# Miniprotein binders against o43075: the designs that were tried, part 28

Target 1, 293 residues: o43075
Amino acid sequence: MNALNKIPFTRALYHFSRFRSFTTSGWIMSGHNKWSKIKHKKSANDQARSLQIGKLSQGIILAVRQEGANPELNMRLATLLESAKKISMPKSGIENAINRGLGTAGSEGSQVHFIEYEAMHPSGVGLIVEAVTDNRARAASSIKHILRNHGASLSTVKFLFSKKGKVEVNLPPEKRDSMKFEDVLDDAIEAGAEDIVNRPKEYIDEEDEGEFLILTEPSSLNQVAHHFRSKNYEIKDSRLIHIPLEETAIDVPAKDSVREDIQKLIDDLYENEDVMFIHLSILNSHFLPILDE

## First folded at step 16 (miniprotein)

Design a43W
Fold by ESMFold2-Fast, scan of step 16:
Structure a43W (fold): chain B 293 residues (1-293), chain A 101 residues (1-101)
Amino acid sequence: as target 1 above (293 residues)
Amino acid sequence: SPEEISRLQDKIWELYERVMKLRDEIYKLDREGVSPEEATQLWDEVRRLYEEILRLIDEIERLQKEGLSPEEARELRKRIQELEDKVRQLEEKLRELRTQS
């Protein structure tokens, strides 16, 4: 094996939803996280575009049903609409999804359900698979089948995680060269955030990843996201996540064959029409790139 | 006309819903014991239908901005009718497969 350079990553920690101290939260090795390449692989595949449009439609329906049709008040909806724009989702498709979420499409509108599936891979990696579906039986059967094909079994794994809100942001374009981390921290404190993580520019690999990851209590997500938007930050993503607990999180599996199998499992799950997001019990999987050369 | 575009969009959304139902039925057949070869062919066919629907929606949106000529409206109606015929054929094929002994 070759020697790899390690870079300390700075993280701020909050007490009682107020900034209290700075800590260095670990080491980043050179390279890009393979998990980040899943979305690029999907968006580069023309046949996968129809699948992504279907998933965005389901996501929009759910977001509207939960928090209404105004993207100024519903940050999850705002984020989904931006994603729809990026893949050139038809305007009629977006409007239909919003109307179904409102229930204004009449009795034709299918009930949409949010479901989390918990699984353990033989490597010891725990997974939480988020699904949004108009057919629970189909989703349950297909996702379980994919898990079993990779030796993963249904298992309670939520104890390996903490549920948080996350807001991914980029600096306002007009202030990119003038704002420092301290200024972003001040905005985060004002917003009521719990924590902030600064990603080095070379480790931002996906369109939905920002230079700064803002962590919140789940109930504060929309408040914090709205605050950053009001300060003209670019909101890259706003959602609930399952963060691995530091005590029980594992590093990236050392064997190439195991890493490859986990990547194939994730790829297969994302090819499923009902799967929206996957959370892994791998340390820093939501914050920092994982070395994979 | 805006009214004609609206009718075309309504028809496409009808076909979209039917294709989503076909996808669901194919999934059931695939999991409940259709041959792997037949399952693959059914998935390929429904995917092609779905992609054609998305292309038609994109085209209608583009023409709405640029203006829809009577000739373009005629060609869109023809493509929609051909798509409806293919959806109906796949619906009938799945019905037959469901009644296999």
Scores: ipSAE 0.005, ipTM 0.208, lowest interface PAE 12.9, mean pLDDT 73

Design a43Y
Fold by ESMFold2-Fast, scan of step 16:
Structure a43Y (fold): chain B 293 residues (1-293), chain A 101 residues (1-101)
Amino acid sequence: as target 1 above (293 residues)
Amino acid sequence: SPEEISRLQDKIWELYERVMKLRDEIYKLDREGVSPEEATQLYDEVRRLYEEILRLIDEIERLQKEGLSPEEARELRKRIQELEDKVRQLEEKLRELRTQS
């Protein structure tokens, strides 16, 4: 009687076929190693906290400048504020960052810049390093130094990736028992999403990862995110991401020395105060949890 | 008073900005050929100043919730002044290092 009992099966089959590469062989782990996962063994707890507060402050300034100070309308800001609460960032620090983003702070404050640094590792793995910095020259030089220590160098690598928007969502709490994947898929189609991935719970290991990963065209990111918000979904993250092209992505086995080299490079990059996120031209299988280990 | 807390917060954030500027200047000196040992020492010094600023921010927020006595305000002003003196000393040290290039 309702459309879901007659039409959605054929519709769901069509969309399952359309999204098959991301749900079966092309499942995408949204969580590359982020600055939020910085290992404390390399730094004292206080040093790690100071580093993260600096990164959060610059991220909040940028997010507010781009989309305003209301976290209910600015999903990126909402995510950054949750991270700030988790590390007990001072309220005055958060307020100062918001005011600087609004342009209500004093004229002596440095402008914050978003920059992507492209690099190539000797293994053929390409990296895109997202930085948010008040000093581009410092960021460029320190990142080059880290890359050099691992045999990597700045090089054009965007041709190894496809730029997409991603929205991480959890089901509305009041509808957890009534909503199925087909319902989420229908909401994604209505929103104008390109793809949807149902993430198994064992692969949800970061607070900005949700039960469903929604992929969009870059220009449609905000439209799709607001659509899911209007349907009362919990938005865990909303951002642009670089997805490896299958044709050139490298499959690096878990026990390969190349994986260890890349992991050390990623760890060192996230210890840098300007580095916010890293994208790698590696196949999804490399980043799936090894359940037997 | 709310005005007193606001004034102290403003001063702490002024010092935060000065410390961030010092970090940038140390980075430039490092790139322009100061020894790795001296660069490491300067980075450690500016990091300690940054950590003290974070402690002061935490303390003022705690006192904002619990109430700020005249004695506590006086002690915070002393700590802020001591921090400002240390920031000024590092600013002067970096100026001297720049004139030696």
Scores: ipSAE 0.000, ipTM 0.169, lowest interface PAE 13.9, mean pLDDT 73

Design a47F
Fold by ESMFold2-Fast, scan of step 16:
Structure a47F (fold): chain B 293 residues (1-293), chain A 101 residues (1-101)
Amino acid sequence: as target 1 above (293 residues)
Amino acid sequence: SPEEISRLQDKIWELYERVMKLRDEIYKLDREGVSPEEATQLEDEVFRLYEEILRLIDEIERLQKEGLSPEEARELRKRIQELEDKVRQLEEKLRELRTQS
């Protein structure tokens, strides 16, 4: 049978927990000298925000190119626009990205490319690095450099993963007190979903994470997402994902030094302007980040 | 003078904190159901103020290294005052919108 298989969820499917702002450590040395604090905070915040805006812009261009400019019909675009709003991305920047995706008047057309880099860390952890870039040579060179700095190398690792669609949902507001898990499960089965995970509250930390993670066949993603939306569920995210195969999934590395190196590798990769998402061949609900907030 | 530069730095720090507070309040106001168009306009305005602050920070640092003349100090005070007026105007606009909800 096994029409729906329940797999353990872990933050390792998305990303490692990042360090708190390093700005905090710098501030302790400044005392009453607010200028040092302003300059350091400007550098860190300006660079981080600029990086995030650049990544969102590239993501919007790609999403529009793939599924059109209507966020009511393009769930990925809707999610990216919410993220852009949250970081106060300028409206002109958002409009420019949408127009570039459409290739409309005033645009030279979309020149962004989607690339997946496969790599193996010395610990045996496989990585799939999703990049969106307007310069393939720059992306390849910089990502390979980061991998090399951590002893990781390009290697075929897709055999460690299964490509799935995921839809993150919250219960309909009007039915939050009346719906139980069995009702959500019934809706998932009717939608043609493959699996459903009820996320513990402790793992709902990101804006794109919902109370339930619905797994689908890749070709069924859009169908399932629209079915849940038609039932008035709140769609938090809808995208393709590489899920570690349960049979070959690696447990979180036991050595603290190895976990620390992997965390640093992931952090270094996300600081790259072209890196959008990282998939890890780790599928363990007991995975612990290097730093606890 | 070193004291004069310190006062300019303190004022810029004050304006930075006020702009960051405005950003947070605009985010909260957007969630409270103000119109999407109005929220977007306010977000754009606070971002422009943030960029003006960053430009002033860079210019003050440059002038601190090169030496600050009395005329340059007057011009900086004028630009900082104009920025403060814009921040105050946006603060007032947010208070009015909160009162109308």
Scores: ipSAE 0.012, ipTM 0.430, lowest interface PAE 9.1, mean pLDDT 73

Design a47L
Fold by ESMFold2-Fast, scan of step 16:
Structure a47L (fold): chain B 293 residues (1-293), chain A 101 residues (1-101)
Amino acid sequence: as target 1 above (293 residues)
Amino acid sequence: SPEEISRLQDKIWELYERVMKLRDEIYKLDREGVSPEEATQLEDEVLRLYEEILRLIDEIERLQKEGLSPEEARELRKRIQELEDKVRQLEEKLRELRTQS
């Protein structure tokens, strides 16, 4: 179950769009791992759990600020609350986070801020670092310090990406044995999704990753997520992401020193308490590693 | 002086966030009925503001380590206020364009 140097295998990739006819493609996974969000498996020790609870708290605050406190209307909040339940986050902590998101608790100095830091690595890989923090100066200083330690510098890089919605799902438990991929594809088309990717089980490393990754227009994210929820799919994650543009995306081979350098940067960034998510201008960074023939 | 530097850092990072949000919104303007030429001009303007903010962040960090005089603090406050005025003007221009598109 080690994610290092996985054995290559083939997966079917299905494409469709409201502007184009339905198409299918085969994907062969290369020998490199997907890009990991976590340096080490989560420890049960107090420090690792405290960091995880802190990040979930900040995520809940942000989700409530963006779309309100009702989990049925706010799919991001619903997903974060489920994650909080799985790690046994105290109810008082969850309630405090929701109240802070509504602006009913804390002072002005305790307000949560969403910040995107854009950076360029010497390899030409662009990064967008999402941070949620109650102290802008601390977050900025620490993140810049980490970037500089790895040779990266602040730079505009959003032109390397396209903003999309993503929904990560698992099949409904009662239909796991009966539902075929074609059935999931039909549900995605009905929901108005742009693309669907079947994730190999070996690449489901994080709690917010599902068997299927569904891509949407940003404005359709909630519509698609609610459709899958109404069909009793398990929603693992629902959020906006930055997908690399193919023309400028960098292909980083498994045994390239650049891959190790970038992974170390990612690891250091995710150890920071304010860092929530990182987007990379690497080909297939949010999907199967690569189509490799 | 440490309290003054902290307030200046908070303000410049607030402006950084606002400029990043403006850039995201400007990149979507052609889908909202704004001409590609006008969108390009707004993209250039927001990029210039971004570069000014990055230079000012580095200057404030340097001055924090070297020590900041009251005169330098007044000059930084003035430059940050001028930058905030430019950001606000761009925010107002974008809001007006979206209302009219």
Scores: ipSAE 0.000, ipTM 0.378, lowest interface PAE 12.5, mean pLDDT 74

Design a47M
Fold by ESMFold2-Fast, scan of step 16:
Structure a47M (fold): chain B 293 residues (1-293), chain A 101 residues (1-101)
Amino acid sequence: as target 1 above (293 residues)
Amino acid sequence: SPEEISRLQDKIWELYERVMKLRDEIYKLDREGVSPEEATQLEDEVMRLYEEILRLIDEIERLQKEGLSPEEARELRKRIQELEDKVRQLEEKLRELRTQS
């Protein structure tokens, strides 16, 4: 069981790994060409950071347009703003994105579109690719091209999934040593949640991922998120997700070459500036990146 | 050598930036009166170049770990040169198209 054979199924874990890879893995020390090294590191870091800022900007615009500019009332916006702070996104960039979402930045014609692309990989894994873009033609063309390069084709796959709300939380900082799972479960029941999943510590990205995943009906997402916020939990993420149906969920493909191809497809898709999130019809893909078996 | 891999990486990222700029310019052409057929063909072409760059990035990362033979370095330089030629040709085609509108 090698970590190298592991397929990352969380957006946060993938983005963390991918951006680190491009900022460090492709960079080589040169004794006689120090300026070439600096140019490469700067260019790679600028591209990775620019990509992430662009995605966050589009996400903020969409979140504000859908539920307003108050992060206390808009949990999706609150989580995106925290992500922006963590990558040191300029305050002016954040303010501009919020203003564009409100329609106050001078153009009602600057429209950001939310699009879901459905596709099937030759392995039988279904994908739903969430895109946020100001250019539908560019997004469609580039995403279709990436899918085609991996033998994947556009296909109706939503029937393989159930739409749910997901709230990722960490315990209140002051209660980390005193609260037990049973206390979190009680809060989840009180909030009207459908289910709770506890991530093993070894699979938690402290920067982006919550220790507990709270599953809700789509219409109850905001209610449940507000309840946990009122109890002083740290909200790491709040969003709608597509969870694989147990009846049709696929296990991780057994062949190493197939797993590597799926990983590369996911990587290629997340390098696209319009791609925000990917849902896979692989069992437990939203909860546990435990696919080394 | 580390210097050679670093130079190849610099060139790939330069081509990445150029392809990204071309993509943005091409996706604006439909708003500037270019035919839908011609715009679609240019979109397909620039996306093909983009995918080749991503493939080269992955290959460089793998070879960085495994070591780069002289033969592999020659083949990689040839692929990068061919890619640069295609990028230049598309840049020239777009420049000519914009001066004709």
Scores: ipSAE 0.000, ipTM 0.157, lowest interface PAE 15.7, mean pLDDT 74

Design a47W
Fold by ESMFold2-Fast, scan of step 16:
Structure a47W (fold): chain B 293 residues (1-293), chain A 101 residues (1-101)
Amino acid sequence: as target 1 above (293 residues)
Amino acid sequence: SPEEISRLQDKIWELYERVMKLRDEIYKLDREGVSPEEATQLEDEVWRLYEEILRLIDEIERLQKEGLSPEEARELRKRIQELEDKVRQLEEKLRELRTQS
């Protein structure tokens, strides 16, 4: 019996559940000389980068369509633009995605669709696969094919989750040595947040993860995010998420064969051009409040 | 010569790693001290350097198969030197921006 085994496992799956947060295993390759090494990195990086650019383009289109083109007012757009910058997405590509979201390119922006696929894995783990696509038939066909290859069946699974808003924040730079957890908690309460999680810096794995995770009711997300921004916090991410209900969430040990099966499914799904985010009904202690006693 | 091709490949590898480091450093720039316009220009510049490296990799591989003429070797050395100068200039600009923080 080892509760600690589920923390690394749930962390790895949480990593792959975040938009653009995945790693192609075996990407680091040793050749017989430096030239072989750079050629392999070029090929693998070009392929992964092309996939990520496609996903970021679709995400930007959707974010702009939902909340407008101003990143100061649209925090989801702001985080997507930061992600685009990190992978060196061309400025022309970013501008094209924004214009498509605004509908200025005619009907192209209106062709982008948000779709959620619900599935159950044989292990009892429920999945919600969020897709953004300009081709519903392609997305449905390819995602269902991947699910079937791993034994997963389409099934209603939203009852295994609670829909919440999340805001990932870092402390204001000028207040880092003067602010305590109590001060952040007070700001969260004032903003109307439901919960706050303090993530140790050692466990901040992704670019869109902050030192504090603020949980909100879905309808309060924008209110809470803007409040933290008004207090000069650095907003790392702001979006809706599906949090597993503790009652039905599955605890998957790190060395369980089920972990490998699920990881393979997650990897295959994230290689799909339309898949943005995957939610798993696996215990995720990172969403729970941290108490020091 | 095989020695010359090897030296050119080593230089391109060195520049690739330097450009990747610059990309990461530009992303982490103190945004309070850098205008959005300036940040965009730096990002565009590092992207152009990356693209030139990819072209050089492809070109040297093609020339290696057909044999590298003295003229082609001289042109590649010139392009690599120009790229190295641009990388150095960008590294210096970034260093100056960081010391101003």
Scores: ipSAE 0.025, ipTM 0.524, lowest interface PAE 6.3, mean pLDDT 73

Design a47Y
Fold by ESMFold2-Fast, scan of step 16:
Structure a47Y (fold): chain B 293 residues (1-293), chain A 101 residues (1-101)
Amino acid sequence: as target 1 above (293 residues)
Amino acid sequence: SPEEISRLQDKIWELYERVMKLRDEIYKLDREGVSPEEATQLEDEVYRLYEEILRLIDEIERLQKEGLSPEEARELRKRIQELEDKVRQLEEKLRELRTQS
């Protein structure tokens, strides 16, 4: 069962003001489009932009390889291209990534690989780490090293999750004050969605995240995304995700030191050049902050 | 050659670091009494260099995958040298501005 149906509005966390950090699921899609937005930061923050460009390049290559170069037909590609525009990714980089995805550039040895690394943290939290890499050995070695630093190890954990499609949307600007949840729900049902979650405003990174999260069967993802686009919703993200199974999902760990270690693990993983997305077996982890920032 | 590509990669990352340092120094100049117009011009110049460096990184990655011809290697070295000259010119300009009271 979709665990989100149990708690569509995550009210339990409102009791604990110490939880302020936002989910890092959309972190890698954040970027700055000008120097003015990276004021007085260390060189490490400039390297973060280069890291983000590298990740977007790899994501574009994979998306094109899987579903072609037409953003009208490939919603994942459309979302990645929008993210690339937000961080002012060089046009040459975008074109090169699309051409590599089509197989019109680069040698066979330059192909990117999609790999899911499954791991277990000592707290009982399962992780699925999505990586896109042109070097399997480098990706495996570096990710294992990061996991090991936090006491986590590679382990089979997919049985803790259900694979779903996720579409994140914002209301059409012209209807922002007139549309109610029931109207969005009607559009979701018409599209063939399985569920809908309304994310509380305080947990939304407006640059990266949508107000409504639409859950679908994996095979229905593009159908649902196109339906919402046709009704002029803003599509913030469209992708496959691993949602914790309700019966085995764990609550946010009670001990502060464990929660802090998990957040540091996630942060360390997202700093890796091959890591694209992280799924946690924590209830509502795709939609809610895990720890105080 | 692999050694030649590695040398070009090392050089472009050196220029990246120098441009980032220049940006940080320009921000300090703005805060310390350089005119807003002059600060904006310098920010635009360093941002333009940054974009060119990113373009070269893309180009080197592409050529590494596709293979470097001698003509492509020569053109790439020329572009990197031109970039280095521009970075050095901006470094000199900033040094001159820092010595003014």
Scores: ipSAE 0.000, ipTM 0.111, lowest interface PAE 16.8, mean pLDDT 73

Design a50F
Fold by ESMFold2-Fast, scan of step 16:
Order: structure tokens, then C-alpha cells, then sequence
Structure a50F (fold): chain B 293 residues (1-293), chain A 101 residues (1-101)
């Protein structure tokens, strides 16, 4: 049984017996979903709304560029369109974003660039900052300025992470009382998933986090997401993520000053209009609070 | 000149984006059964290109702050062109590997 504790994203997490504290759960999950983070922090002011609409527009452009304009076939686009409707984004804005995404391969118009900035914080925490921009020099300059304000600098950090697909799901509404974890596991195996994480309801902090996180190979993401949809699961999110490697992941909650500085850095980065998502080389940053023996 | 510095910045960030895409393609090759030895060699090559890009970004920023002479601008253009040629060569190499599978 002790051997299970060395596998944080499988059987050890399924049993949940190793979680001691929920004090830092929201902070550890701060890199999980920027859309929900923006909504949670958002005041009623027009500037926060404008920033959120701009980020949703960029996300739609990227999703369409990658997998096309049909939300039935593009789960990421479907999720982004739902988010856009929830914040009452104008239909003209949504249509413009879709058209810009479609025009990227053959268009001579404005190009939208997807860039991953890799950076190292003085604490040894690595960051991968996903950005979408139509002005590379502006985005790079502003992001570097934010990083520098916190002592962080551009550095190669991909070796601290593994790239995976993730699908966040809730049980089908009609089967919430009848489905057990074993049934979800069977569906995941059938879909070709690599792993499954069962998240206790008290650890669901964001609107696009599900009861189950399904991990896939990057190339299998769409296949797995469609399989769960075909079984009437509620798809909360579907995207590529960078998962911290356990051997080099940092336990930030043990260092109060570092924790506060990193949180401020994350907040400053998400307030930048070009920043889409942030991945951190800290324990369980994408899944659950700290797993501790 | 501000216009010249802006063009150099745009080109280096263009190369940054292209090298990032090459890293993703090399990762996929490893997954698709390319030899571990060949994959490691390609990973090392793309990492060296990425490191050179980061150094050039820092140098352009420093020269923008201190002022850029015509001779320094010419040397930067030459280094960026040599880097672009290396990126292009690696892009072509990966394209050929893809068409062989």
C-alpha cells in the first residue's frame, strides 16, 4: 500500500488518504484555468470585462486555427463559446474571432501568433506562459517586464514538465446516483486515456474543473474528449497542459514569502491581455492540493 | 534607428516562434517511433538554437537601451540571418523525416 503513495496522479490520489491540508488548495491550482481565475477576481468594472472578452477572443481564434470552426468537432471551441455566452460577449465579436481563426492559413490579414514563454523564478519554480498575440514584440516586451519585476527571467524550463492532454468531466446528470469510479475508469480505458484523477468535490475551485480529470497523449486529446461526450458526460474543459515532473516539482506552500511573490507574479501575468495560461513547476498545480504523507 | 531595431526584434521573435514549433514537432517524432539516438540529436540541436535566440534577444534589448551603431546593426542582421538559415535547415530536415514515415 505504501508503494501507491509514489504515484500522485493514480491510485494514491484515488484513495485521498494522504491529503492533510486544504489551506493552499486554491493557490496550488492557480495555474489551472485563467478563464475562471479572471472571473473570480473580476470586479464589476468595464476594464476587467474588456480584458476577459479580449482573452476569450484570442482563445477562440487559436482554437479555430487548431481544429476548425465546428464546435461539435472542436471541444475547446465549444467550451470557449459557452464561456463567451456566460459573460454576454457580443455575437459580432464571437463571429469576428471565428473568422480570424479561419483566415490564418490562407489570409494576408493580421496574423495571430501562439507563443510559449519559458521562465525561471528565483525560487527555482519554472513557468511556461502561453500567450496569443498579433504583436510579438509588444507581447514579449510586456511579459518580460512583468517577469523582471518579480526577479524572474526567460530560461529553458520545458524539461521540468511533461506535455499531456486533459479532459475535465462531470458524470452524466442522469447517472450521478448510479455510476461508480470503476465505471468512469472503464470509459477512460475504452477511450484510450493514459490516466484518471478523481477530484473530491471540495477541491473543485473553478467552473471548468470537473469531478474527473482524464489525462491523454497530446495527439489523443480530441478522440478521448469525443468519447466522453458520446457517453453523455458533461465536458467542463479540454486542452493541452504541461504537467510538472514530480522529481523536480517544488513544495511552494512551505515558503510563505516565495508563495506570496509567485502568486503576485501569476496575478500580474494574467492581467496582461496576451497571456492565456500559466503552467508552474509546483506540486499538483493542475490537479489537486498537495499530496503529503 | 527605432525602425531598424523594431525590425530586428520582430525577426528574432519570429525565429523564437519557429523554434518553439520545431521543439513540438521533434517531441512528436519521438512518440512516432523515430530512433532515440536521432531524436536526442534533434532535441540537442533545437535546444542550442533556442539558447542562441535568447542570447540575441538580450543583446538587442541591451543595444536598444545603449544605442545601436550601423556596424552593430549590420552584425546583428548577419547573426540573425545565419540563425534563420539554421532554423530553415532544421525545418527542412524534419519535413523530410515526416514524408519518409
Amino acid sequence: as target 1 above (293 residues)
Amino acid sequence: SPEEISRLQDKIWELYERVMKLRDEIYKLDREGVSPEEATQLEDEVRRLFEEILRLIDEIERLQKEGLSPEEARELRKRIQELEDKVRQLEEKLRELRTQS
Scores: ipSAE 0.207, ipTM 0.651, lowest interface PAE 5.5, mean pLDDT 75

Design a50H
Fold by ESMFold2-Fast, scan of step 16:
Order: sequence, then C-alpha cells, then structure tokens
Structure a50H (fold): chain B 293 residues (1-293), chain A 101 residues (1-101)
Amino acid sequence: as target 1 above (293 residues)
Amino acid sequence: SPEEISRLQDKIWELYERVMKLRDEIYKLDREGVSPEEATQLEDEVRRLHEEILRLIDEIERLQKEGLSPEEARELRKRIQELEDKVRQLEEKLRELRTQS
C-alpha cells in the first residue's frame, strides 16, 4: 500500500474551508473531552475537580492494564499522567491508580470496564459514548437516564463512523520557528499516517489538542505516535476515535432549539462520572471546537 | 395488572397510529418538496414520539419488577421494538430529506 495515496494533501484546506462556513452560523461541534476545558475556567469548583480526578484515575487504571506502567512505552498513559499533573492530582492517587492497573492492589480495585454506548438523537445525530467504570450497572442506568431525558435512545450507530487512531502533536520546541507544514507532512508519511489536519491556533485547548492532528489506521496508532516522539515532537494525545463518515455525516442542526438540546445532552453526559469521551456524527466534530457564538 | 397491561397496549396502538400518520406526511413532503422549517417540525414530532416510547419501556420495566410475567413483558417489548424500528426508519428518511434540501 502506498502511504502517500492515503494522505490527501488538501485535507487541511478542505477542513479549514468547511470550518469557516460553519463559524458564520455560530455553532460548530467538537468531539474532544469537554472536561479538559472546564478545569481552566475561573468558576471551576470542587465538584468539577473531583469528577476530573475520578475520570483520570479510571483512565490510568485502564491504560496500565492495556499496555503496562511505563509511560515511555504507553503513550495513552503518558498523556493521562500529564493531565493529572496539571490538575495537581495527588502523587499518592496517581501511584494507587497505576498499582491498581498492575493488579498489585486488591482484585476489586483493578476491575474497570471500557464500554461504548451507541445512541441516536431524534435530530439524526448519532452518538458513541465512551465510558470507563468499575460499576457497569450504575453506568448503564445513569447514561440511559440521561439519554431518555433528551429523547435519545440506544441504537446501533457505528456504521456512521470510521474507527481511526489520532495523535495530537506540537512541533519540537527547538524547531517551532523553522519547521514548515511540508516537513510535518513528510514525517507523517514516513510514520505511515493516513491523514493530517492543521488546527487553527485559536481552537487549540491547553490539553489533549495539538497544532497537528495525525490520523492513522487503528493498528498503526502506536507506530505513528512513537515515530513522532522519536523526532522530538510533543505528544499531546494518542487514542482511538470514531470519525464521522462524510457520506452520512450531518451538518450542525439548523434549528436553535435542536442545537441547544444536543449541547445540553452532551453537557449532561460529561457531568456523569463514568463518561470519558463522546463522538458525534456531525461533520468535522473531531477537528473543531464547540463555538456557541 | 390486567388493566395496566390493557392501558399499555392501548398506548402502544396510539403511538403506532401516530407513527403511520407521520410516515405518510414525510413521504408526501418527499414527493412535493420539503422546506427546512417543515423538516424541523417533523423532527420535533419524531422526538416526541421517541420520548413516549422511552416512557413505555420504563413502565414495562417497572411492571416486570412488580410481577408482570416474562411472557407478557416479552410481547409488550416486541411491539415497542416494532415502534422503535419504525421511528428509526422515519429518522433516517428525515435525515435524507434534510441532506437533499
């Protein structure tokens, strides 16, 4: 397979043009974790911090179980540990989560489950809700309740998406003034990446989001992430995501009441202690933030 | 319990009739052309139907905990699943019309 044929060189321009059209409507959806932004708000309270610590703890446990406790070899763990440091999560809490993931704590503490809930909103927006929980019954019950409050129901929607790996990167610190997009593209092609998106600076979150979003086949995620790390790029995030298929992706719903309902649904889901990430079948939702006005 | 089952059956039938009426309206607009406002109104009506179906699911689950037989619950759930399937088909048709408009 020719890697160059998998990387459309106009991808970044296409997404930028699409984005510009939507900004005039005042509402663009983002598939990134909203809780990453809440911790930076002036009004963030103890409840928001407590929820974020709980979510990070469960994420660390799962990441360690899947790929081990060495952050040098486990990119997902590395990014979660950076997030934990930024919110000043206690060192003892971090160590406990790692030990639970290794199984060195009690067997009860190591039992976390990764679950994807698929749902359809009446507006035609499909959702995939990622949950990490030590209590499947609690997660299922509370998530279903939230969905019902907004008329959404569990429904098979994965056919609306393509599963991809994503690596969010910033340029190497030493090369920020010297590297051009062409250089980043060359590194992406060499790594075996599928696509590259250049994110506008105004839409970069402090956490989880980089200047460049590198898309990969799911099986190539670790290979691509390590390649960028070996070239001294700053890795902001590395994970699997669900990208809406362009054929079935919908634009942002036109009616204000529908957009507000979807936004409230997303907000309610992220306030749930087990919910980690939400994927929407809205075009470009993974590349662009939520812009309410 | 028999009166509660009868009430649920009547409600399921009422929703079925509303789904069929809504389907006819959607297919009529598919032939005649649909405005964005008309599509939004139909989407709102589908959402309301969906909400009522979810309430029925909760009611059956509650009755099952209160002693409704597994066979009676299974029959009611099958009828609700048929409604869910039809509502999903209408959601997909409205999505097609919205994309084309």
Scores: ipSAE 0.000, ipTM 0.080, lowest interface PAE 26.0, mean pLDDT 73

